# Designs tried in a protein design chat: VH-VL binders against b4u8r9. Part 1

No score or structure here was measured in a lab: all are predicted.

Target 1, 211 residues: b4u8r9
Amino acid sequence: MKLMICTSNKKKFEEISSILESLKKDENLDLEFVKPPKEIEVEEYANTFLSNAYLKAKAYYNAFGIPALADDSGLVVEAFSDNLERPGVYSARFYKDSFGSHVLKEEDFKLSKDELNNLKVLRLLEKEENRKAKFVSVVAIVLSNNYGIFGEGELKGHIAKEPFGNFGFGYDPIFIPEGYNTTLANIENKDKISHRRQALEAVFFMLKKML
Structure headers, positions and changes below count from the first letter of each chain, unless a header shows other numbers; Kabat numbers aren't used for antibody chains.
F, E and O are the ipSAE of ESMFold2-Fast, ESMFold2 and OpenDDE, as the mean of both directions, binder to target and target to binder. V2 is 0.75 times the mean of E and O plus 0.25 times the DockQ between their complexes.
Where letters were taken out, [cut] stands.

## First folded at step 1 (VH-VL; framework fv_ofatumumab)

Design o02
Fold by ESMFold2-Fast, scan of step 1:
Structure o02 (fold): chain C 211 residues (1-211), chain A 124 residues (1-124), chain B 107 residues (1-107)
Amino acid sequence: as target 1 above (211 residues)
Amino acid sequence: EVQLVESGGGLVQPGRSLRLSCAASGFTFDDYAMHWVRQAPGKGLEWVSTISWNSGSIGYADSVKGRFTISRDNAKKSLYLQMNSLRAEDTALYYCAKDSYYDSSGYEGYFDYWGQGTTVTVSS
Amino acid sequence: EIVLTQSPATLSLSPGERATLSCRASQSVSSYLAWYQQKPGQAPRLLIYDASNRATGIPARFSGSGSGTDFTLTISSLEPEDFAVYYCQQRSNWPYTFGQGTRLEIK
């Protein structure tokens, strides 16, 4: 069977594909990972990672008729969260989120999106004592109109005082995992401990039982 | 399906102005840099202008600096090129193009999807 | 500005043959080079970016190589649909520039 990996983010596609190929290694499974033929615009109005992942996967399945895997993932900072986790589903676009908008100035908007997101988190935590945070990943696979699988992963840690490291993407430069004294962007082999690997392992285990 | 549809081209006299538009659909428009590329009849491709996702970074080819202005309206998912003081050498098919992907630098400067183009003819 | 020179200007081959197209930059562009295919009456199509990465949906017969000033696009076994004009493009510096194109024609 073919399984589409439905993300327009090149680095995320590479990370997901690498993990899935690693999990498939030495298994005799009729399973091939492919890119969708084209990106489609998907309405992401949900307040949960699972709902957004499902909506993306289902939209791609409906468009192309091929089983589709999509993820929704983000950073959750305890000090920013109440009934709604933040940055949460707005992680990729936290710089535009109204929450904490006062800490960014016009001059900052010349930075990359990732740099703006990191800067906003750091400024909001400047005088905050609680720096606890976690990465969350939810992966959904739509196999047919009536059947799907999902998996979740978490990586607990805290936010660094300043960015550090050159590996990875997103919030990796400011996130220190539990049990480590450096950021994810300073860890070469972070996939072995990542939230995405946990979520992908969960869905892969279920797929393996079906194949 | 990613679609880019250009409009606004036509036949004009030297020294006049035209405004080109590009309507985008099928992708998250405000996450990508956008570009204008032109092609003179029977000739090769020439980059004209680039605008970043937030309009914070804008570039122009030397041949059009001071005469052309690129802009975008993210709410309308539209890209524009205001062309002033047109010259015979501006005669070309004008393509709207999407940047290839988002990364930490904000754009890659490659053109992964193109519209069908709108023709601009400047008479001698 | 960085000038890209493509060679040959025209390449005449038969289906099934290997095509090798060259692009040379007047200054180093590192690996910041892309290849596009254009058929008559159509918009260009991205084939290769960052010298060697295939764009989405591009068949495996297309490959790119090179770095610095010398780059190559290879089509391992030509299909009838591959006869088109090919352009290289650099994004290493403003202004972005394209080569003049190589026309691939059926022998």
Scores: ipSAE 0.000, ipTM 0.459, lowest interface PAE 13.5, mean pLDDT 84

Design o07
Fold by ESMFold2-Fast, scan of step 1:
Structure o07 (fold): chain C 211 residues (1-211), chain A 121 residues (1-121), chain B 107 residues (1-107)
Amino acid sequence: as target 1 above (211 residues)
Amino acid sequence: EVQLVESGGGLVQPGRSLRLSCAASGFTFDDYAMHWVRQAPGKGLEWVSTISWNSGRIGYADSVKGRFTISRDNAKKSLYLQMNSLRAEDTALYYCAKDTYGYSYRYFDYWGQGTTVTVSS
Amino acid sequence: EIVLTQSPATLSLSPGERATLSCRASQSVSSYLAWYQQKPGQAPRLLIYDASNRATGIPARFSGSGSGTDFTLTISSLEPEDFAVYYCQQYNNWPLTFGQGTRLEIK
């Protein structure tokens, strides 16, 4: 069976592929991970990670007729969260989110999107005592028109006072996992402890039982 | 336009002190880590010191630890390097350089023209 | 500290030729490597970051490749203004370190 890994983000594709190939090792499963034939536009307008992951996977399945895996993931900072988790589904574009927009200046927008996102989180937490945060990953696989599976993973921790390290991407430079004294960007084997691995392990276990 | 302008270099005798300054413009100075990088005559580049946006993280090359002090004044948009107990080996062109992040030590997207420090009798 | 070794020390070529410059790290730096160009009397200029991304304003003839310990800077067709000294720099591990440089000179 072919399973499409539906992400336009090169680093995310590499991370997901690496984890899945690791899980497949020595299993002798009829399961091949492929890129979609073409990238398609999918609007992620839902308020939850699951809904966004599902919408993306469903769109790719409808376009190509091949089982599709999509991930929606982000950072949730307790101090920013009320009726909505934040940055939450806006994690990739938190710099554009109206929440906390006052802490970014016009001149900051010359920075990369990841740098802007990290800077915004740090500035919003400058005087906060509660720095608790978690990464959340939800993976959805659409196998047919009315059949799909999903997995979820969480990595609890807190936000560092300043970014550190050069491994990984996104919020990795400012996130310190529970039990560690350094950021994810300073941990070479972070995929072993990440929220994404937990979600992928869950769906892989379900796929293994079907194959 | 991003500009970094170094000053304060000169000829000094071994054992004496010198203070370098770097005036920054064209970017939000207080959001970026800043570095001093030097180049001895006819030699390659050597990283000397770095300071995070808020001065909370500071680093030095082993060759200058205990003798040099990096500092910054975000209100004045200025970076400084106080050089004490100067040695002949400190003779170099000193560059002010801008990091691409505020806290992580990465690469240098903008450099000043450099200021020359010559340590000799 | 990570030692970066550049080769060759001097590369003599003519305009229009392809230049290939190497940088080898004493241990893995992943993809956290930058390349700089320095002309006589001038400050270094950033060319490439994250091993393969061209900096703003850098001509398409410059390209970078590699990961881990072996990195290459390629200039597909040399222009007269490209004759300069080239440095690699790693930012995977503290302290930050530079290669010793490769001097590109006209044959």
Scores: ipSAE 0.000, ipTM 0.434, lowest interface PAE 17.4, mean pLDDT 86

